# VHH binders against p91247: the designs that were tried, part 28

Target 1, 277 residues: p91247
Amino acid sequence: MAVDMIVEPKWVVQNFGNIRILDASWTFKPKADVAEYKAKYYNKFGVGMNELKNPEYLAEHINGAAHFNFDIAYYPSEDERFTLYTPEEFSSYVKRLGVFNGDHLVIYGRGKDGGMAAASRAYWTFRYYGYTTVSVLNGGIEAFKLAQGVVQSDSKAEGIRCKDAIHFPIGEVCAAKGFKKKTDCDQAFAAKGIKVGDTVVISCGIGLSASAICLAAARSGIVAKLYNGGVHELAYKAPQHLNMRVTLLLHAITVLRCTYIHFTFLYAIVIKIERIV
Below, E stands for the ipSAE of ESMFold2; O stands for the ipSAE of OpenDDE; V2 stands for 0.75 times the mean of E and O plus 0.25 times the DockQ between their complexes.

## First folded at step 7 (VHH)

Design t1 (framework vhh_7mjh_2; at its last look DockQ between E and O 0.02; V2 from the best seeds 0.00; counts 0 for: pae E 18.5 > 2, grease 31.6 > 24.2, SAP .705 > .668, placed apart)
Fold by OpenDDE, look of step 7:
Structure t1 (fold): chain B 277 residues (1-277), chain A 125 residues (1-125)
Amino acid sequence: as target 1 above (277 residues)
Amino acid sequence: EVQLVESGGGLVQPGGSLRLSCAASGFRFSYYAMSWVRQAPGKGLEWIGRIYTRGSTSYNPSLKSLVTISRDNSKNTLYLQMNSLRAEDTATYYCARGEYVLIDYGSGEYYFDYWGQGTTVTVSS
């Protein structure tokens, strides 16, 4: 399916749950020593992602966005600042960003010109590697904020995303003063395709947001099961699930494909039980 | 005029070694990355590897263990050392100037601005 190369902030907000957002913010820094980089970071994306963090990204980024870090996505060579990895190597990195085949990638930047330079560079990089559903967020994170998009600050860069799960922000059912009205919650569930008659398993990073959403769902007559232990706990108990693509058997015996990316407390995952293994 | 002239090709037995040379002229050799590319009969072009201006190298993973690229900037010469040659290594070998990644809508390609005429290597018992 053909997508627009450039998408507007309003569109991104409206399609927030149906896209994979990447932050392509890059702060200029001197070119790393080629030999040193090769030894420390070349095709060692896990190490790079831990040690080569971007302060701007950490300070603020679009909620749920993974950082497409130019210091990791490329490697320095004698003649190039951003040498391209092999497709296989790049794929390894992309998987760590929680990008699945078929995802509609929306890439944004920040700063001068709304970050269009960096975002565009990333866009073409993905196109080079055969990704066909890629867009640039016009105006970057600042434009997104003006469009009332949600941004966050991350202190921890670890988390899991499940492809087949519905991402459901707690803010859909809760406000500053507690739970929203049942009617509002009903609407929120309906908007995500969750309806009475569905049986859903709900989880989140550590189980807190999921608990609230589960209660709201129950109030609405939706059969909701809370996964005891957050996805984060599962990751600690079963580190193998931190793999790029792992089939997880959740509490309700639902097979899900998950990828380790970033930890978020603002979103829960709602899983419809479609298959019983 | 930019010129690249390959030499050193010929008949070699399986398991043998061969060193190809590429003589460059008409440009500042030391300012350009150089690559080796080969084409087997009836097959497409295969990138072998590149050497950057200061001597660092990158290789096709499938060939890395069998080839070594080097250069002598004082002689404007590029080299390809091949060891443990197999029948499947039979091909015309080309030296090419530079390696440019062209990214376009829906595609990625490699571009070399100048090529030699090639030297043929035949591996046969």
Scores: ipSAE 0.043, ipTM 0.530, lowest interface PAE 2.1, mean pLDDT 82
Fold by ESMFold2, look of step 7:
Structure t1 (fold): chain B 277 residues (1-277), chain A 125 residues (1-125)
Amino acid sequence: as target 1 above (277 residues)
Amino acid sequence: EVQLVESGGGLVQPGGSLRLSCAASGFRFSYYAMSWVRQAPGKGLEWIGRIYTRGSTSYNPSLKSLVTISRDNSKNTLYLQMNSLRAEDTATYYCARGEYVLIDYGSGEYYFDYWGQGTTVTVSS
């Protein structure tokens, strides 16, 4: 199938699910020592991908783009900075990037000039190897963002996090005679960084302290959900946007419970959930 | 009922390759980002990588040299290709369904809400 050599940012946004995107970002640097490169990285694409990170790509790239890294995709020789691998070796590299026959590739760069030089070099490299369903994104990631395209970052930890859990003792909202006054509980939640309108998931080892804190939170205008370790129990006023999030939180809470193997009945774990932007 | 079933595990020699599969059912597979996670005996969970609904990938930097994640939305199947395997890669491998949740200003985290039963990979001579 024939594709345009150059595609516009709005076209890419409109066709996002039908294309494979590569970030061709490269920052000028002196040629690597040929002997050192050969010893460490030559035809060792896994090693190169692990050790030769590009900070600009990690910090921000088009959603779903893999990095076509010039320091990996080519090797330095005495006569050339970017010596081409054999087709079989190159194929092995790009398969690690998730590129397979028949994909429509869209390659982009970055920088004030849209990174068109780097993207164009990557484009012609694919053409050299016979991959003809390839295009360059006009204006790079900067133009893509101006066209309302979605970008992402890989520099943050992935997976389940426990660091955002708030330790919340039941004594913050209860006294000997029962619940403290609403005003006192409002202040207790605020002191923990939990504000009116926040959405939270509340859990403890057996659920008793969490239930009391959920009731106090509801009285304070906080959207609270009780998690009981495998069965969602909706006993409180539902937030307007709950339906998309209920099943998403079970594994996070499960890992939190594993981290805090046995909660005491004197406190709960509160996880603050910000509104999705 | 959401189900995720891993397969393709087994015994492999150091330096070998293996491809794992994850068969998904009970949900619209093409609507969800999918991840691979592993757990070595006696160790905690280690995230391997994620593939988005549109086929792009993100990898644990320490594992990028070993792994490639792909998906076939027409077959509701997630794949993990592992190459140059080492004894340290002995683990139970899980596929997981996830969603991005914004946790802080300009920051977020993927949460995994459904997990498979796992498939065991043993790398030994």
Scores: ipSAE 0.000, ipTM 0.107, lowest interface PAE 18.5, mean pLDDT 72
ESMFold2 (binder alone), look of step 7: mean pLDDT 80; pTM 0.799

Design t2 (framework vhh_7mjh_2; at its last look DockQ between E and O 0.03; V2 from the best seeds 0.00; counts 0 for: pae E 20.0 > 2, grease 28.8 > 24.2, SAP .712 > .668, placed apart)
Fold by ESMFold2, look of step 7:
Structure t2 (fold): chain B 277 residues (1-277), chain A 125 residues (1-125)
Amino acid sequence: as target 1 above (277 residues)
Amino acid sequence: EVQLVESGGGLVQPGGSLRLSCAASGFRFSSYAMSWVRQAPGKGLEWIGRIWTRGSTSYNPSLKSLVTISRDNSKNTLYLQMNSLRAEDTATYYCARGEYVLIDYGSGEYYFDYWGQGTTVTVSS
């Protein structure tokens, strides 16, 4: 059964007894040592839950919410910091959070932009595993608490863009209290030349912005693909899915992501797929 | 002040080898992951690889067979060993320091806050 991809704080309050709530809070930290993580925590979810606590979750969370902890739900590998488990392993973790098949799951974040990027990544993770009765709480815990009206100003990303890649700041679809109205987001996509029914690949250096933009794009009727290996991996591992012009652009974008910290915090690179064979 | 100074570039014959060095100062080198990046004439920047604080490495798959990154924390020095060099490896080579590790939807990325001036490698007969 279909559920809305994004739910409002008032809806969550009204449906509190009929949903399962997850806190997706994570703060940036150095990638864990791959070998140490494998020895201590890999596929040992009980150990991870006891030892890898998030102080922000512990200090405050929506009543009854379990913590979907990125440091547990994923594992670091040589090439990735958040590598996906097998479906069976992932299922074992989420059952420990009280999530079972058929529950209507609602995921939220915290902090700047309402935590929508982290919540959106968790949302797409559940979608990846085939769990479709899942929603994101618009505006995170701050909107839910009716916080003191903290407003985050949009920041324009400064840097070099490839000619045919579409620079898409998260602020085009998000504000301090969550996602903008659907009609505003529809206009933002249209202003960038992205039409209903287009297929796009979305990637960014920080990843969380790309996840939020994917969710907004889906609401606007755009077929969005989140590339789980970065733009560089798409360009060299599956070149048969790209034409030469797109491949060159993806390579340039990948190199830029490696070299410019300030230019990838608040935006994604969106690439329309004109030929997917 | 954070400084990164590359050296060891120069002219080399095709098939030759070269070892680049990056001398670091002004920060606790052993606490930071480090990367090499290059820029061929008329081309964009190309990430070569990174080395974590404890010596684990990750490489650009296109270059993995040609390069080895190492570090000597006691000498505050980052190294790039290149073997079997080809004309296409002609480039300016930079070392860079990352300060924070970012989350991307399935991969970890480095973002660089300090760069060296670069050292030029020319592969030509």
Scores: ipSAE 0.000, ipTM 0.111, lowest interface PAE 20.0, mean pLDDT 71
Fold by OpenDDE, look of step 7:
Parts: structure tokens; C-alpha cells; sequence
Structure t2 (fold): chain B 277 residues (1-277), chain A 125 residues (1-125)
């Protein structure tokens, strides 16, 4: 399906759960030494992603956004600053960003001109590699914030996102003084399509936020099952299940697609049990 | 002047192997991606594979199991190793320089700026 090349912040906010957001922020720096880069990072995207961090991205980025880092996404060659990888190499990198086939990618930048230059370059890069559902967020992260989008700062902790899960912030059911009123929680669940009669599995990174959401759900009459170990349990015990092409079964009741992204402490995943395996 | 000269073609029996070479001159060989392309009699051009400046390779999926592309930058030479040759592999094989990428709204396109004269491979019993 054809998508708009440029999307507005309001649209992104409205479609936040249905898109894959990439931060294409890039700060100018001298070109890496080709020999050194080749030795350290070529075909070692995991190493590059760990060692070549962007301070701006770490300081603030759109919630759930992965960093499409130009220092990694392209090869520094003698003749080109941003030499394109082979499709296979690029695919390897993109997979690590948690991008699945068919995802609607929304790419944004920051700084001058709202980061449109970097975002646009990333756009065309994805188009080059055959991605057809790609958009640029108009105005970048600043425009997004003005549209009341949620941004976060990265911690060193890596997390997992489940594509088929409902992302449910703990703030929907809790405030500074504890749990919100039942009626408010009911509305929050309803807004996410969760209703009485549904059976849901609730999880988060280590099970803390999920616990609160699970309790709120129970109070509301929603059958909620807490995944005790959280997604982190799977990461440590069975990392192979977190491969983008691997089907993840939680308690053998739900099939999920998961990928590694930056960990968010404020969000839990709510999974409706629609398919019983 | 840019020159590409293929060699190594000839008659080979089915099931045989053959290694083609492409000698490059007149340009900085190490700075260019190189490709092999073939044309069977009466058929169109078929892309075989590419080797990047970094040494990574990409192949036509239909031929991947049968071909290996390599390069020796010190000798300005591109190679195509072919194994388990079949009659349908009979063709003129060309080496081509470069990969100029043009990106438009719908797709990316690849272009070669120089081609060799080709070397002919005949697979026959």
C-alpha cells in the first residue's frame, strides 16, 4: 500500500502503535578511518551499535524509536562518506533495529530544518533497498514533542518490543499518588481495545510495571495473567526466541513477534489472547 | 583508458568447472565494485553476481550455488569460479565495472559504465 512520503506529527501520535519509528539523527563528525572501521565494525553491526552511540539520541528520542545511525548504516569508503552496503548486509543491520518486513517506517531527525536532510537520506536509503512503506516525520523530534508525542532518554539497558502486543504505559493506570480510579483505568483499557471478557497476558522488561497494570486490569474485571519473568527472562534464557524471524510463544497461548529495541521502563505490553495455540 | 579483458572461456564437459578471469586496467580497480554478466545465445543479459570493494559478494539467487566471485586487487583481476556446469550455462561471460546507483521514487537502479568484450563458455559433451 502506498503511504505518504511525509507525515505530520499529529498523525504519528495517532498511529504510534502501528508504525516503526527510526531516529536518523546524525551529528557531523570526521569520516572514520576506513581500515579501522573495516577491522572493528564491518559486518559487526552489534559491535558498532554498542560502541558508536549518538549522544543526542541517547539524551532524547521518540519513545520506542531505534537509532538509524549513519555511522553504522553506511560504510565509510575512500570515495564516499556513506557507501551503501549490500542488500544482505543492510538487512542484517535493519533487523537489529527491529524492523520487520511490511512495517511502516517513520523516520525523523532533529536540528537544522527539523532534521529533514538526514531523515530524507534515510528515507531514500530504505527505498533503495526495496522498502516501500516509508515516511518522513515532518519537523522532526521537536515537532513531535509539540504534538504531545512521548520522548525518552536511553538507559544502557537493552529491551525487547513485541510487535503484536499492545503497548500500555503504566501511567495510564497509575499516577503520582498510586492507582487511578477504577473508572479511569476502565477507560484506559477500553481505549486500547481491552475489555471485560478478554484474557490478556501482561508483561514488561522485568515484570514490575506489568504487575501494576495486571492488578489494575484485575480490578476492572479483566482476566489478566502476569508473565512473571518479563521479556528479560526470555532474553537471558532463550535469546533465540527474540530473533525477528522466530515466533515467540508466551505460555503457549500467544504468538508474538519480538525484536530488540531500547528498553522502556514506563511501558508494558498487553497481549490479547486471540489465538490459543 | 579503461580496459576490461575476460579470459578463461572455452569448451567444458557437463559437470566440469571453470574459472574465468577479468584483467582490469586504466583505473583504480580497488575502488570499484565489479560484476559478472552473461548472455546465452538468443537470450538476454543475465546478471551473475557482484563483488564490492570491501570484498562482500552478492549473487543471482538462481546461480548462487554454482558460482563464486572473488577479486585480487594487487593484480587488478576479477574472478568467476563456476562449478557443476550445465549445458544451460553456455554463454558469453562479461565482466563489468562499477555500480552507479540511481534512486528514484519507485526503485534503485544499477549501472555499469564499462564492459569487457566477453569470453565464451561452451558446455557440451
Amino acid sequence: as target 1 above (277 residues)
Amino acid sequence: EVQLVESGGGLVQPGGSLRLSCAASGFRFSSYAMSWVRQAPGKGLEWIGRIWTRGSTSYNPSLKSLVTISRDNSKNTLYLQMNSLRAEDTATYYCARGEYVLIDYGSGEYYFDYWGQGTTVTVSS
Scores: ipSAE 0.032, ipTM 0.516, lowest interface PAE 2.5, mean pLDDT 82
ESMFold2 (binder alone), look of step 7: mean pLDDT 80; pTM 0.796

## First folded at step 8 (VHH; framework vhh_rezetamig_d1)

Design u1 (at its last look DockQ between E and O 0.01; V2 from the best seeds 0.00; counts 0 for: pae O 7.9 > 2, placed apart)
Fold by OpenDDE, look of step 8:
Structure u1 (fold): chain B 277 residues (1-277), chain A 128 residues (1-128)
Amino acid sequence: as target 1 above (277 residues)
Amino acid sequence: QLQLQESGPGLVKPSETLSLTCTVSGGSISSGSYYWGWIRQPPGKGLEWIGHIYRSGSTYYNPSLENRVTISVDTSKNQFSLKLSSVTAADTAVYYCAAYSGFVITYEDLLQSGYDYRGQGTLVTVSS
């Protein structure tokens, strides 16, 4: 059954007993050492869930929500912050979250942009693994609280330019309270020359902002593909869209094992393509 | 590089079930990150997305065909199959199996140009 990609807090309240809620709240932190992570946490979800707690989630979360923790749901690799487990491995994790087959997953975040980046990342992840009944709670936990009578908010940063690519700030489709109205997003896409009928690849530094933009694009009827590997994947699959500066930067990041160069991409790169690769 | 090949009867009688199989080579269905899909192109019409299956068994069908479509995967044979029940002349088309990966949306439009791999297609004619 087709579900709405983005659901509003009121809807979530109304359907509270019929959905499985996941907290996808995640705060940026340096990439863990690949080898260390592999040794300690890779496919050791029980260990991860015990040791990699999220203070924000612990402090407050939607009732009954499990924490879809990015520090556990993904693993770091040389080129990716959020490398995807095999479906079997992922399923093992998801089961630990109390997700059953057929559940309508509603994923929310918190903080900047209503947590839409993180929530959207999680959304795409589940979609990647074949989950079809997945939605993002618009506005995150803050919006949910407000729908029940409580409010909170946070601020923005800038990123890298690519050749023949459309720079698309997340702020065009998200605001403090979550996703902007579809009409506003439509306008934002149109303003950038992106229209229904276009096929686009959307990428950013580590895939968060791009995830949100991709979801907004989808809502607007724009065919979009998100690169999981972010700019690294873009460099690999579509190097022609990167300028030399970005290429060198990516190379430097790769050489330096990407530990500290935070591509604070508050914007995604949108590339119009004829065929999604 | 994956290779996909459709197989099955080229002629189906009305009201019967169309059955096709896609054989995948050059990679394993069970190890890949692809959605394994079916698309078709009726004569003189554009491509139509039918549905797909993930290696986990999760399926997603075109709503217009959902009640008649079943897609399954056989990992042991590295195949996935399409069953379309209660066929009519409108189901006459070249049928393609395809593979596509990644975080993708709007499959109906995506599969017109967004598939990673696609078979050569097989014509299935519905005729008495």
Scores: ipSAE 0.012, ipTM 0.282, lowest interface PAE 7.9, mean pLDDT 82
Fold by ESMFold2, look of step 8:
Structure u1 (fold): chain B 277 residues (1-277), chain A 128 residues (1-128)
Amino acid sequence: as target 1 above (277 residues)
Amino acid sequence: QLQLQESGPGLVKPSETLSLTCTVSGGSISSGSYYWGWIRQPPGKGLEWIGHIYRSGSTYYNPSLENRVTISVDTSKNQFSLKLSSVTAADTAVYYCAAYSGFVITYEDLLQSGYDYRGQGTLVTVSS
């Protein structure tokens, strides 16, 4: 079954009984000690669900939503706070959330970007594991609660780019209430020289806005891969989850190394990948 | 138009407890829209995240300070507070209260662009 990648609040209300809703809320906290987490929570999803409560979810969530908790769904490693489990381990976790194959999942977040960054990260995690009947709720719990209206957000990002990298502010595809319409996003990608059918690597910037840009790129027919600094480790530990051709390209890009400077504002670096063979 | 205002003593003696209050106006802590936090900037240095609290009382603290820090919320007065015990000259800084609502993974991103609102700041000097 094919489902829309992004769904609107009214659609979710109308389809409430026919979807499974996940709250992807997560708040900043220090990265857990790797050894302590491994001892107590690693692959012990029941323990994590009982002990690692999210106060935002407990206080308020869309009726019927389970919590997709980033502190449980991933584990911290020395280099990253959100390292991917094996497919079998991940499947064990999401079954505890009431998610079964074939369910239409709708994921939402909350906060200043309408929760799109968190929800998009969770969305791509499901896609990584091959779960395709998944959507993101446009504008998150805030849009779900509010009446109709649109408020645009400005991009403040500026930086010294990696050579041959495209600076892409999140404001090109997002407004305060969620994603801009598809035609606006298509135009934003085209204005940056990124065409339908192109393959791109999108770098995780500060705040990980690259996940939202990756989702918008996919809606526009652009083949987007998220680079967050862990691609080499992922290729080593779980090669069965990466396309070999993309893995080889990402290794080559990593060896060539590009430098960029983060600024106060939100943005991502997009690298167009040429075919190597 | 959410507004945050720090208040409290500007001078604290070494080994005593630094105590600040942030008064929230133009919005409500009870709404649950934000985490309420404290950050500081020592003279000539960058910003440092101290911690934050949700309306429920749930807190997260910077590990380097967690043994000395207490953040609390009083929803009836629409205020939240910071107590930092056993202060030294190294705790001299401009202290800001802040409101956070976004998905932010690193403390550098939180400090650079993660807060939605920030107070004007209040200088606290630890004087021997």
Scores: ipSAE 0.426, ipTM 0.796, lowest interface PAE 3.1, mean pLDDT 75
ESMFold2 (binder alone), look of step 8: mean pLDDT 82; pTM 0.838

Design u2 (at its last look DockQ between E and O 0.01; V2 from the best seeds 0.00; counts 0 for: pae O 14.6 > 2, placed apart)
Fold by OpenDDE, look of step 8:
Structure u2 (fold): chain B 277 residues (1-277), chain A 128 residues (1-128)
Amino acid sequence: as target 1 above (277 residues)
Amino acid sequence: QLQLQESGPGLVKPSETLSLTCTVSGGSISSGSYYWGWIRQPPGKGLEWIGHIYHSGSTYYNPSLENRVTISVDTSKNQFSLKLSSVTAADTAVYYCAAYSGFVITYEDLLQSGYDYRGQGTLVTVSS
């Protein structure tokens, strides 16, 4: 059965016993050393789950929610922060989260934009692996709490500019509490020359903002492909859309292993493509 | 732009079931873009949210009406319907079908902010 991509807090409350809730909360941190991670945590989900705890999740999460931890669900590589495991490996992890086949997954985040970036990333990931009954809780845990009488809010950061790409801030589709109305998103897309019928590739620094935008785009009937590798993948697959400065910056980031030039990519790059390759 | 039009009897007898249909044009109910809802405004009173349905069939009702309300969708006709059972004079109101797609904390807030699209409304009078 087709499920709503985005579900509201009240709906989640009403359907609480019939869904599997996942907390996709993730706090930005430097990319782990690839070799070290490989040695310690790669496909060692039990170890990861024991050692890579999220303080926010531990402090507060929706009752019964398992933590879909980006530090475990993905692994770092040279070019990607969130490299995808094989389906078999991922399945192993998901099983550890208590997810069963046929579960309606409801994924939420927290913080800025209601955690929609992280939640959407997780959504994308599950969809990538063939899970069909997946939804994002609009507004995240804060909205959920608010629906029960509790209120929370967070602030903005700046992204990478590309010459021939459409710069699309996450703020165009998300507000502090979560996703904006579809109509607002439609307008935002239209304002950028993106319309229903277009096929677009969306990329950002590490794939979070882009994920949210992808989900919004999908809701709006826009065919959107996410570059999992973020700007690195963009550089590889569509270098023509990057200006020299960005290319150099990416190169510098790669060479210097400078985890610090984390452009909080509040901006995704949207590229119109004729065919999704 | 979506256009919504309510249809159904304007008069219902007490204890009977109020049935209304909303015909959607300019877009498909099955697109998954909107929640399809019903609201009403009794004479001299504010708007009251009745409930909504998603194209998948997922419903959410006003708790005060939940036991009497059924909202359904017919994707083949691009319509969704409201059934309100055991009506009384208190159910006399202008009924609106509406569509919205966005984050709302409360449906009261939704009523205040408005739906993305709303029908012109139809008066339903409960009278013997």
Scores: ipSAE 0.000, ipTM 0.199, lowest interface PAE 14.6, mean pLDDT 82
Fold by ESMFold2, look of step 8:
Structure u2 (fold): chain B 277 residues (1-277), chain A 128 residues (1-128)
Amino acid sequence: as target 1 above (277 residues)
Amino acid sequence: QLQLQESGPGLVKPSETLSLTCTVSGGSISSGSYYWGWIRQPPGKGLEWIGHIYHSGSTYYNPSLENRVTISVDTSKNQFSLKLSSVTAADTAVYYCAAYSGFVITYEDLLQSGYDYRGQGTLVTVSS
């Protein structure tokens, strides 16, 4: 619960499924006209998120990161460019980014200072509002890439949509003593419309369910790829019949870029296991 | 190391279009590491930000110039360009191309220390 103020790139790579990542990129531009901003964007976070895009974030960001956009999170006033909203208004914005109480936030930036200035401002903004489980990624996206971290591009994926997400509880393939029999798992996948030879992307917020489902899918002849999943070493004990380390499997999948799946396998079925929070 | 070099006519007639090109060497515009910008210094005055462009085509301009300015990028030639239309004697200045990255909030900070790389500059004179 108590988290380090600054985290290292390798740590972030290793903890990918257990953190929420925010990109704090902001590019110099003239201060917006105060009256025009107030009329169109002030306290209208949905409008701002749809209209105020950052080209650096769209071109490349850490896999799974949402954009904490300074042109939205703050408003321009006569006195300053980045005026703070009330706590209630700010909370409304942050929830739209998928940030909820208890999440460990990791904020990063980019550029010649290793992203530390922008990320630090965002960090202190969260602290000001009382959100304390927040860290800054040391050295930003540049250092993260040097540590072989996975990044993605929204611009390459603009024409690709995920198919309907299927909720797939771990109980469909696991029982109290480990994996269910192969024939039971085959039926569970078939009941969800997932057949032998299908390619699926499996994701969840905790990582434990996704890894177990991925192994069960592989046994059932389904081509399964993990996305944004993480596993504690404690989870290795839950699949009692596995010879393979779960961490080795996740490491092999984590370096795979999501854009490859979106671009080359548009017909793929996506299984999404909603995060348990 | 990255190098930037301005090129274009040094003399432009009033009401015509000022056109400059910046050639980038030692690095790639398409890498996504920088915004590519233009600044100028009129005689006896301080630096003035004109605008900058990301390799994707996204642009930001100084509001005082935005009606007359176009910045474009050609990633295949590793170049970016400035066009300033309807020039007058007030547009006489040394024009610099520059590369920007990082987090900077004010004009003053951008112009003083915000650019990672800057060209040597080229004087453009507007006269009959």
Scores: ipSAE 0.541, ipTM 0.833, lowest interface PAE 2.2, mean pLDDT 76
ESMFold2 (binder alone), look of step 8: mean pLDDT 81; pTM 0.830

